# Designs tried in a protein design chat: VH-VL binders against Small ribosomal subunit protein uS7c (rps7). Part 18

Target 1, 178 residues: Small ribosomal subunit protein uS7c (rps7), of Euglena longa (Euglenophycean alga) (Astasia longa) (p14760)
Amino acid sequence: MSTRKLQKRKILPNDSIYNSLLVSQTINKILSKGKKNIARYIFYKSMQNIEKIKNENPLDIFKKAVDNATPSIELRTQKRKKGQISKISIKTKLERRNKIALKFIINSAKKRSEKNIIQKLQGEILDAYNNTGAAVQKKEEIEKSKSPVNNNKKFISKNKKSKNKKQKKRLKRKKNIY
Key: E = the ipSAE of ESMFold2; O = the ipSAE of OpenDDE; V2 = 0.75 times the mean of E and O plus 0.25 times the DockQ between their complexes.

## First folded at step 8 (VH-VL; framework fv_recaticimab)

Design u4 (from s2 with heavy chain N52Y, light chain T100Y; at its last look DockQ between E and O 0.02; V2 from the best seeds 0.00; counts 0 for: pae E 10.1 > 2, placed apart)
Fold by ESMFold2, look of step 8:
Structure u4 (fold): chain C 178 residues (1-178), chain A 124 residues (1-124), chain B 112 residues (1-112)
Amino acid sequence: as target 1 above (178 residues)
Amino acid sequence: QVQLVQSGAEVKKPGASVKVSCKASGYTFTDYYMHWVRQAPGQGLEWMGYIYPDSGGTKYHQNFKDRVTMTRDTSISTAYMELSRLRSDDTAVYYCARDSEYAWIYDEGAFDIWGQGTTVTVSS
Amino acid sequence: DIVMSQSPSSLSASVGDRVTITCKSSQSLLYSSDNKNYLAWYQQKPGKSPKLLIYWASTRESGVPDRFSGSGSGTDFTLTISSLQPEDFATYYCQQYYDYPTFGQGTKLEIK
């Protein structure tokens, strides 16, 4: 393999069937690089099977499955890069959360006992849609492990304390004038 | 039980290479960064770099970047660290250590699981 | 690299003593967005691998006795052992993970 750096910038287009960035991201995570056509086939067949089972729009089912597998945790963008530390944008946080949920769904699907990867993936998506299955369990485990409520509480508490300090200063200033 | 089991002690001559293995069990190998840390006799801990087992992506400390190669085999949940052009001051215990945070969330963590260490002795 | 400075380099103490080890970083380890200090403490006994004691500066790892506590913020951090036990004689390291990890030089805790 060549030691030269890859110079082509990766631009991830929406998928051609659902016109969805989420679907494109999912397809990229299913298999090793260079097997994208096989990954597309696996995903689209899984979605077709889900549609037949549920008689609903499979993209809506998939979006709900992803949402159910998305942990409520705080993420940092590019903290480890030297230089200017940028604040996390709302779009970047959503994209990172989706990647976490996709990883949970795909990894959990691969561990399932069904005969082939198409059946594994459709089964995991349907379980996550119903707020069950290994992907949702993994989401719950990370939320427990990171104590996202406690971490969020600590951050929120500090913000509240800052506001209270400002209020106390303003009141003291007025009293001194009197 | 979550554990990291490393390959056995190595004795090498200056100029040779050493490849240390680290087999993970009890957790999903591809979900966490794997770090390598060494400790010379009577000395402190020195971070060498990490590998992300899912992608094979690596980061090396500048002191090692031209001599170290970190790889993995995901089919057997095993990470490898190879150090080339060995010198006498490379004599140390080499540890693999798991980052405590899921790698895909980019939330850096402490090292919660350590291998038992691999002693590498470099002498004439 | 972020430089981590520990003090003292060695310490002699008796069972039951309160022990304090300090660690200073060359840069703040407090990340303003999550308000966490990216600082860990490890214990290492001779011939053994390091063991995580404290992370996020003050959070005890599972299974670590209550006598171990961490405190501090920004650049100044402290590991405290409130009542030293015989099994606590070891070398202690601080480590930052705000950027690429670096360790303090270690503090060897010996029996007096």
Scores: ipSAE 0.005, ipTM 0.552, lowest interface PAE 10.1, mean pLDDT 81
Fold by OpenDDE, look of step 8:
Structure u4 (fold): chain C 178 residues (1-178), chain A 124 residues (1-124), chain B 112 residues (1-112)
Amino acid sequence: as target 1 above (178 residues)
Amino acid sequence: QVQLVQSGAEVKKPGASVKVSCKASGYTFTDYYMHWVRQAPGQGLEWMGYIYPDSGGTKYHQNFKDRVTMTRDTSISTAYMELSRLRSDDTAVYYCARDSEYAWIYDEGAFDIWGQGTTVTVSS
Amino acid sequence: DIVMSQSPSSLSASVGDRVTITCKSSQSLLYSSDNKNYLAWYQQKPGKSPKLLIYWASTRESGVPDRFSGSGSGTDFTLTISSLQPEDFATYYCQQYYDYPTFGQGTKLEIK
């Protein structure tokens, strides 16, 4: 019995500047090749620029941007029998959805045309804040792909009922042998 | 002290290749783009291209794209520029120059540190 | 490529003179996202490497004397030497780095 050591979920601490878990999560998403200081620099400089541009609390702007890019559902790929791949919509926890939003923002920022990564990130955050940009579009695409939840619940319930019926039949057969 | 030291003067024949080296010191070599600029006698400055020393990524000016190769050895903080199929009009002083901006932010800046230059003479 | 045009190509002046060199770009060097002009000025003395004087159109490089100043925005830029010193006789170049770098043709400042 391989005692899978419960990997202690390393609790990500809040960032030191904004005291925000969201900021820490974002910095980790920006992080490439283990250069955490660079990721911090990129994020904080972007935030500083945003503050100057908007003359508002950059954290509030960022939170709003993340909120705007946060989908209400998550799409998961389900492998069906015979190699068919289907996408199912699942309601996930807000924390998971926020992580998806951050992924959208960071990935979209990288694809922008601004000259440097700071400006790209700044631009994407501001667009998202305004409920525009590629990150928000990705959110909208996910939400539009809502396959009717109704048909897959019937299939899962039928398979559970069939497994339970087979298990009950096996148990009844064992009881009749003694 | 931050400095760039280039290799010595070269004399080449037409059709030959030349490889100029630029050794960086006093700073983190991989943090900055290294540019190459040439100057023909009595002429202005011509940008040839740059290398990002960390990744080895390069951008060449279209005029040199088929003849220039920029490389680096990060272990010795040295950048190289090789120009092939040399012509008489390639006679110039070749400079390496550090970009003033950090390369990791993908922003180009002014050239704040220059090598001393390498004279390349192409003569039959 | 962005074309940089300097004027004049050559200039004669005396020690103590106020000198102005102009650089024009074929397109705006002002980037709207950071509100910076991607323009630099260099000084080059005979047989020497170029030296950075001004970057971001108006920011003086460390160690550059106060008599050197850069101004302008968009497509028109100026380098000013307020009081010419003997060591200032050289060739000056403007450079844009808004796109892939290009240089002006240079301005040779000679002693009158």
Scores: ipSAE 0.017, ipTM 0.611, lowest interface PAE 6.9, mean pLDDT 86
ESMFold2 (binder alone), look of step 8: mean pLDDT 93; pTM 0.952

Design u5 (at its last look DockQ between E and O 0.23; V2 from the best seeds 0.00; counts 0 for: pae E 12.2 > 2, placed apart)
Fold by OpenDDE, look of step 8:
Structure u5 (fold): chain C 178 residues (1-178), chain A 126 residues (1-126), chain B 112 residues (1-112)
Amino acid sequence: as target 1 above (178 residues)
Amino acid sequence: QVQLVQSGAEVKKPGASVKVSCKASGYTFTDYYMHWVRQAPGQGLEWMGYINPDSGGTKYHQNFKDRVTMTRDTSISTAYMELSRLRSDDTAVYYCARDSEYALWGIYDEGAFDIWGQGTTVTVSS
Amino acid sequence: DIVMSQSPSSLSASVGDRVTITCKSSQSLLYSSDNKNYLAWYQQKPGKSPKLLIYWASTRESGVPDRFSGSGSGTDFTLTISSLQPEDFATYYCQQYYDTPTFGQGTKLEIK
């Protein structure tokens, strides 16, 4: 019986500068090859530049940018029988949706034409703040692809029932051994 | 102390190749772009190209793109510049220089050159 | 490529003099996103490697004396030595790193 050690979900601490979980999450998304200090540098320098440009609190600007890039729904790919791939719209928790937004912002930033990563990131954040840019566009695309909500209720209910049935069968098997 | 140490002087014949080395110390070699700049006798500075030591990505000046090859060995923190099909006008002091900006995700973060090698004199003479 | 033009090509001055060297770029070196000018100044003494003096048009590199200052924005830049010292006789180069790096032709500062 492989006791799957419940991997203690390492609670990501808030960042030290803005005291924000969102900032910590963003830095982790920027993180490449374990160079956390560089990721911090990139983010904080981008924020400093934004502050100078807007003469406003950069954290507020960043939050607004993330909000603007946050989709109301999540698209999941379902593999159907016979190799057919369908996209299903699922309503997910805000935390998950925010993570998607961060992914949009970071990935879009990397594709920008500015000459360095700091400028790319600050550019994308500012565009998103203004409800423009590729990250916001990706959000809008997801929201437009609203597949009819009606088919998702049946699939979630079947998977919960199957997991519950497997758990009940496992519990019944354990009771019959003692 | 942060420093770049280059290989010694070279004398070559026309048509030959030369490979100059630049060993970095005192910092993380892969974190900074390495540039090569040459200077002919009594002339100004000419940029030749750069290498990203982390990815190995290079950009060469158009004047050298067909003759220059920049490489690196990360295990010994050393950058190399090879120039082939040498001619008399290639006689110059060749410098490696560190870019002051970080090398990130293969993106060239342009910066000033804050650390220079001592230079390598290459003489091309028939 | 961005062309850098220095003036003068050479000048003679005496110890204690105020010296000004100008550099012009064919394109603006001011980047709007960070409001920085991507220009550097170097000093090169005979038989030695170039030494960085100024970056971002006006920021002195560590260890550079206060008598050296950089100014300007956009396409016009100036290096000033407020009071020339004997060790300052050298060749000076401007460099842009807004795009692919290019250097000015240099300014040789000689003793009068």
Scores: ipSAE 0.021, ipTM 0.604, lowest interface PAE 7.9, mean pLDDT 85
Fold by ESMFold2, look of step 8:
Structure u5 (fold): chain C 178 residues (1-178), chain A 126 residues (1-126), chain B 112 residues (1-112)
Amino acid sequence: as target 1 above (178 residues)
Amino acid sequence: QVQLVQSGAEVKKPGASVKVSCKASGYTFTDYYMHWVRQAPGQGLEWMGYINPDSGGTKYHQNFKDRVTMTRDTSISTAYMELSRLRSDDTAVYYCARDSEYALWGIYDEGAFDIWGQGTTVTVSS
Amino acid sequence: DIVMSQSPSSLSASVGDRVTITCKSSQSLLYSSDNKNYLAWYQQKPGKSPKLLIYWASTRESGVPDRFSGSGSGTDFTLTISSLQPEDFATYYCQQYYDTPTFGQGTKLEIK
């Protein structure tokens, strides 16, 4: 058989509430496989809370948060022998960038000290929207590691660490019992 | 239907140990923390600790921390509470109770207890 | 640990009465980040396990009759039964889940 039926690539549908591919991608990355209904609830509740806090369209807030957490420089990859970037659709390149930013936001949210997972995600999104927080710090670290000159390393690192520590110190922590 | 079914009543002598089981059904066992609460005869409710069924991580109340061990077997959706060096004042009904808050991210979220087991009576007598 | 104090310790009432039970905590149960009070109410009948009635101080659990309501904020909370029914004679507990869970001593509601 010289021809084989090609399996068509499954296109991820936009989410049902915001009609956004970005939101669908985010929901897919929040939780382990098989828990998609819970992931949807977590994300949509976080967005509802963000709307109440900011009195703005929460999708626009989320888009800016993701953009702020998206590094301009690609992560380390194996070098290609041809010395030229393969022809990749513009949509595929954008999907790779979104995956990196979404990973930073979700992983950073998991490490926050808020009581609820919804509030962890909400807080990280709002911080990233304001160009601060652990996800943005991770993005900045990656961009600096590829810098040809180490001129700004000290100031940028100090400023981001100080903001993150102030936020975490304001959140309630359980006391250890001896 | 969502339910918690506990092992049967136990009679023990002082100094022994008891291990109570709590089998979950009707929901994903690893998605919610499991608490253990006891009630001595004629008395109120006393929280003993919890287990995260996904990770196996535990937190014990200071009054029990050197005598209690909470474990689970995710393959059979069952939590266990073992209390050692039993005293007569450990005579009580022991309950497992599900935390209502989702726990997927492995960080304790605090919630009310929405599902309770039927209770296991443990009697400690000479 | 946060101490939970209930009053009264026992109460005698008739079918149809409006009943209130109070619960006071040794510190605020209001979490500033979500503006929720981490307080629950449970009903327990003799020989039975506790049953969740109210959580977040005022939210009724599914299947709980409308005559049960919770109110209050911070350190002072109230469970109200608007028209007492025969099946409501039980012991009631408040519980905080702001930190390490603790329960009130209970309020026994008896018929008469």
Scores: ipSAE 0.005, ipTM 0.510, lowest interface PAE 12.2, mean pLDDT 79
ESMFold2 (binder alone), look of step 8: mean pLDDT 92; pTM 0.947

Design u6 (from s2 with heavy chain N52Y G57Y K59N E108S, light chain L29V K36Y T100Y; at its last look DockQ between E and O 0.02; V2 from the best seeds 0.00; counts 0 for: pae E 7.2 > 2, placed apart)
Fold by OpenDDE, look of step 8:
Structure u6 (fold): chain C 178 residues (1-178), chain A 124 residues (1-124), chain B 112 residues (1-112)
Amino acid sequence: as target 1 above (178 residues)
Amino acid sequence: QVQLVQSGAEVKKPGASVKVSCKASGYTFTDYYMHWVRQAPGQGLEWMGYIYPDSGYTNYHQNFKDRVTMTRDTSISTAYMELSRLRSDDTAVYYCARDSEYAWIYDSGAFDIWGQGTTVTVSS
Amino acid sequence: DIVMSQSPSSLSASVGDRVTITCKSSQSVLYSSDNYNYLAWYQQKPGKSPKLLIYWASTRESGVPDRFSGSGSGTDFTLTISSLQPEDFATYYCQQYYDYPTFGQGTKLEIK
């Protein structure tokens, strides 16, 4: 019975340049094929360009951009009886919503027409900063969704209860073998 | 130390092909575009094309599109440029040059590292 | 292709002189999205490979002496050597890399 080592959720450290968790999260989202140095280069170069263009603190600009792209709700797909799929709106923690925003920004950046990924990313960040662009549009689409708001209390409780029940059953089975 | 080392001088007849090699060292070969530039005697620099060593993607100048083939062997960090149907006006020093920007950004930068050059002489 | 035109084609100067070489592009090599000029300057000595001096129009490559400076934006660029040294006699090339790379015809700097 392979004791699934509870992978200690490695706390993502702040980035070394801006001392920001958000920046570290962004770099990890940019990360492709394990090339962390490349992802860092892309992000920091984009930030440098933004600083040059705006003559302002690029971190503040980036934070504002993320804020503008951060939805107030999260849409989740629920499987209903008989194979029907429905979308429900859930109020999630700000941290989760920020991750969604980062996903919007990065994915939207990749679809832009600029020549390289650095320019695409800086373009999307600047647009988001101005409350424009595809990332912000995605946010707005989510917020305009007519999906019923399910109060998170019932769904989290069932999944925690199920995981706890499975863990308790596993622990009971281990106790009965010894 | 980052360096590019090219193959030795070549003498070819008209109509023949020449293949020049460029061995990279001191950096990750697959991370940077490799450009080829030639220089005829007493003339300026002419860009021929580039290769992205990771994927093997190439982009050739229109003047060479039908005669040039750029390849790479990533196992030995070596780029190759083959020019076919050689003419007298192909007599030149051929250079490999590293792009200063990471290739994955899909943009060309200045050429920060150059090979020593390979003299190709085309004579009847 | 973007055409690069240098001026002059040749120049004679003495040690200690201030030297200026100009380069014009047929199209702007300024990218508006990042406000960078995609322009480089190279030095080439006889029988040697080109050496990068300046990139992004005004940034000196590592190891390049302070007497070398690049300026300009859009279509007009200048390389300046503030005080010419004996080792500076060479041919200089501008290059744009905004699009497919193209070089100027070169400027030969000779000893007067």
Scores: ipSAE 0.026, ipTM 0.623, lowest interface PAE 4.9, mean pLDDT 85
Fold by ESMFold2, look of step 8:
Structure u6 (fold): chain C 178 residues (1-178), chain A 124 residues (1-124), chain B 112 residues (1-112)
Amino acid sequence: as target 1 above (178 residues)
Amino acid sequence: QVQLVQSGAEVKKPGASVKVSCKASGYTFTDYYMHWVRQAPGQGLEWMGYIYPDSGYTNYHQNFKDRVTMTRDTSISTAYMELSRLRSDDTAVYYCARDSEYAWIYDSGAFDIWGQGTTVTVSS
Amino acid sequence: DIVMSQSPSSLSASVGDRVTITCKSSQSVLYSSDNYNYLAWYQQKPGKSPKLLIYWASTRESGVPDRFSGSGSGTDFTLTISSLQPEDFATYYCQQYYDYPTFGQGTKLEIK
């Protein structure tokens, strides 16, 4: 099915604190347009709190959290006007996958039980970093639902192996910590 | 727990309109497209269109484009389908059905959750 | 619109039989870039809503018994019930979602 929705890509500057396009994209997704200063405050305070908890570079933690919540799926190219079937570049496919992970993290954070949105967001990021939590669960559910054995055996096998490796890595890290 | 509950059966005269409701529960209403499908007595399934509840964007099959209006109220997680200028051959069971894929990831999936159906009878 | 042609229109079988239902689309529903077949199968009993059985041509929906399987690619698809049970007597529909959704005419599976 085609939604026929037009999604316009805007040039988005890197954020001013981490100099990261990923951070800018995340801030844009936290709240409705017109509330960007509040969204920036929420995100940066969450990162500051994560740094205190983990004593690590919070941008690296966030990047890993996003990677863990990024599904290994193939994105269908939307048709565009003038009858041309458009094909997107590899860069656009990677950006779209990051957008999926960001939505999983932010939507899952909003549903958490912590008292304020800053604690909700930092909790979801830390869970995703540890390859747990609702965002990672949603990512795993999508990967399972897209398992057509006849046409995607190689791709699906790669996804299953990646998930198993992530789970084993997490268990090994817990053992090493204690 | 995830379910779609539709409004009750309706009897209409030709030329009237009908508005069927579909209330979603157990999932985030604005994350999934909502489809409408009808089935005439003893017949197969006919897709009518969809609505994206987050934006209100709609897409209708050509056969219904000039007579159907799909709307929603996100505050009560409810989708609506209104069919106007009813004819006797609009007699059918009308279903709402959830698209199985997140709308912001894919624009096409199978229909994994169906309402119980609303019987609309159009007779003179 | 992509036309979906099912065969047979009706089928009589006994409990324990292997049953196959075919579905042919008027154009390919395989998207070469992602290698997914945009094809689903539904079961419908009289007076009830359709129930999703198979999506992406071959993936079983959660809670669907292993005796149901889907196969095929491109334009030709098959639903197989490996050992028919009493609760499987119903009407079965294929559906493509490559473009605007369309359904096959249905296959009524009856008790022999």
Scores: ipSAE 0.013, ipTM 0.605, lowest interface PAE 7.2, mean pLDDT 81
ESMFold2 (binder alone), look of step 8: mean pLDDT 94; pTM 0.955

## First folded at step 10 (VH-VL)

Design v1 (from s1 with light chain D34N D99S; framework fv_recaticimab; at its last look DockQ between E and O 0.02; V2 from the best seeds 0.00; counts 0 for: pae E 12.4 > 2, placed apart)
Fold by ESMFold2, look of step 10:
Structure v1 (fold): chain C 178 residues (1-178), chain A 124 residues (1-124), chain B 112 residues (1-112)
Amino acid sequence: as target 1 above (178 residues)
Amino acid sequence: QVQLVQSGAEVKKPGASVKVSCKASGYTFTDYYMHWVRQAPGQGLEWMGYINPDSGGTKYHQNFKDRVTMTRDTSISTAYMELSRLRSDDTAVYYCARDSEMAWIYDEGAFDIWGQGTTVTVSS
Amino acid sequence: DIVMSQSPSSLSASVGDRVTITCKSSQSLLYSSNNKNYLAWYQQKPGKSPKLLIYWASTRESGVPDRFSGSGSGTDFTLTISSLQPEDFATYYCQQYYSTPTFGQGTKLEIK
């Protein structure tokens, strides 16, 4: 029998293209074991397409997308293992937060309607970069459900999470009352 | 709609085994731990164990570890609990319940979604 | 295992009464790193599965009426039902999820 899912402690080599640990972690999450070359192709092609669309460093875009999808929630920083509380390093805490955001982005991408997985992944990354899309919506839902602190926004929250241009334009008209 | 649907009632003889299924719908099955809880007639709730549906990893309460096996089939979003060497005091309603926290948050949650329960009756 | 003790084991009350149910744990459920108490309350009606009411000791689950509230910290917790309604007849359980989950023995609430 095993404990609940353990945090990842294995140090992965950086990826070959961007020399980034975050990219390596992302590639590992895209597909099941044994399909690494396909996962690399999917990720790198998505990044290439993002670069063409934004004309910016795609790694910086991806890092911001991950940050936007990372929930600001309190996590248990220690776990009991056979009666001992283990200390968790700063690097391990960052990996836990990255895992959450990567899971949101990849799972949300898989549910998108685009033709292929490359287009799905690039679309979700671009939406998360713009602080929109399903991954960011999931992040915000978890933040609200675990910490229902006051919400000082004057707009309805559901419309701000929507990509519907008609709803957004309607809200702007109502704000002109004052 | 998020729901857990369990298999139907079972009547068993002492010494037999029972395997209860729990099919998840309306959410990503592999993102949340699944717990199993039982309730004997007129009694309270007793936690039996959990499974991580993504990895297949399990943890069983000491009272059941010799007799319980928890598995899952991710292709049909279904968890299973098998209890062997049944005895009359295993007569109970068996529930599956979803952990409210996502598995990757590395925290424990309450049980926010419950199956309808499966009555297992052990009698000779 | 953390032992959960509920009090009372049963009680009778009238519609409109304020009712409190107490739950005591054998060790603190407060995790200092996040300042949360790992304590939940469930309602179970006859022949039905349990329903989550309260988690983190005091946070009400979505769709649960405002008359249900949870309070307490550390080892001592209460569930309060303000102004009982006829549909509140049920058995109530506290549950800790600080470690290996354990439940209180239950409190049967009977409406007079």
Scores: ipSAE 0.000, ipTM 0.535, lowest interface PAE 12.4, mean pLDDT 81
Fold by OpenDDE, look of step 10:
Structure v1 (fold): chain C 178 residues (1-178), chain A 124 residues (1-124), chain B 112 residues (1-112)
Amino acid sequence: as target 1 above (178 residues)
Amino acid sequence: QVQLVQSGAEVKKPGASVKVSCKASGYTFTDYYMHWVRQAPGQGLEWMGYINPDSGGTKYHQNFKDRVTMTRDTSISTAYMELSRLRSDDTAVYYCARDSEMAWIYDEGAFDIWGQGTTVTVSS
Amino acid sequence: DIVMSQSPSSLSASVGDRVTITCKSSQSLLYSSNNKNYLAWYQQKPGKSPKLLIYWASTRESGVPDRFSGSGSGTDFTLTISSLQPEDFATYYCQQYYSTPTFGQGTKLEIK
């Protein structure tokens, strides 16, 4: 029985400039079509611009922006009997909620009207820092949701098992292609 | 050769609008910000704003924000500056100038290439 | 907006003279992340458009003679012409582009 070496989840390292996991996560979120260098450039240039504008530590500004955009809950879709779909509120770890915030910031930035992606990202970060902008609005919308809080540990565990099963199936399919 | 060629002199009445053109040649028009600067007779230089020719994004000086519109036609590598509600104090030479920095960097540079200028005279 | 204070407003000199023009900014033009000063110098002759001479406070634009030099950092900057030539009589402007671009008032260099 070949002990399939649990592929060590490649721990995302901290970024080299700010020594921040959050920054690395953000860069990965900006990443499109595998062009990591471009994503890094976009992020770091936006930070430099912010530093220049505010004359403050851009990492602190960014952290505050993320904090402002971080929802207290996560909305998940639950399939009910007879094909009905309901949204439930789940309390998730801060790390997960931060990832959601990053998603809000990046997606909102892309929809802005500034002249380039660096300015768009910069603008959205600064707005979020000031507790304004579309990312923060999205957070507020989630928090205002009347969806019941589901504290059922069984529901969270089932979704984790399902994701792991899908990942295992994807890995098995990749192995069968080679 | 890299050059900017502007439209000819304009004479306008107060309250009218003027649109000045700036045609770029010798480089990729969309790669560089285009600035507009004016100079009243015997006075210094005044920055009006810039346009990103690629995206069409603009930034205007607060003094002109409500009266100036910067546009571009990428098909003919031409930038336009329109100033409305003209006043006598708008009499000046208007220049287009290329930013020396690439448009995607969002770091403003010095103005390395200038148009020849367009004289706009506002008189009753 | 950053205010640029240029001095003198006018200067008379002779061919061969050493000329110095100063520019002061209301805020530092030094960016700590790249250690560059966002300052430029321009020359403008009557009836002509400005010409870039110096950028990043001390770097000469291509084709600019060696007699032109820029110096300074932070808030104090200087343009120097080591030996004035007949073609150098013009108006000179400093410009900051650290933030929204602004120009000095200009220095008119005239023949003595």
Scores: ipSAE 0.015, ipTM 0.580, lowest interface PAE 8.0, mean pLDDT 86
ESMFold2 (binder alone), look of step 10: mean pLDDT 93; pTM 0.955

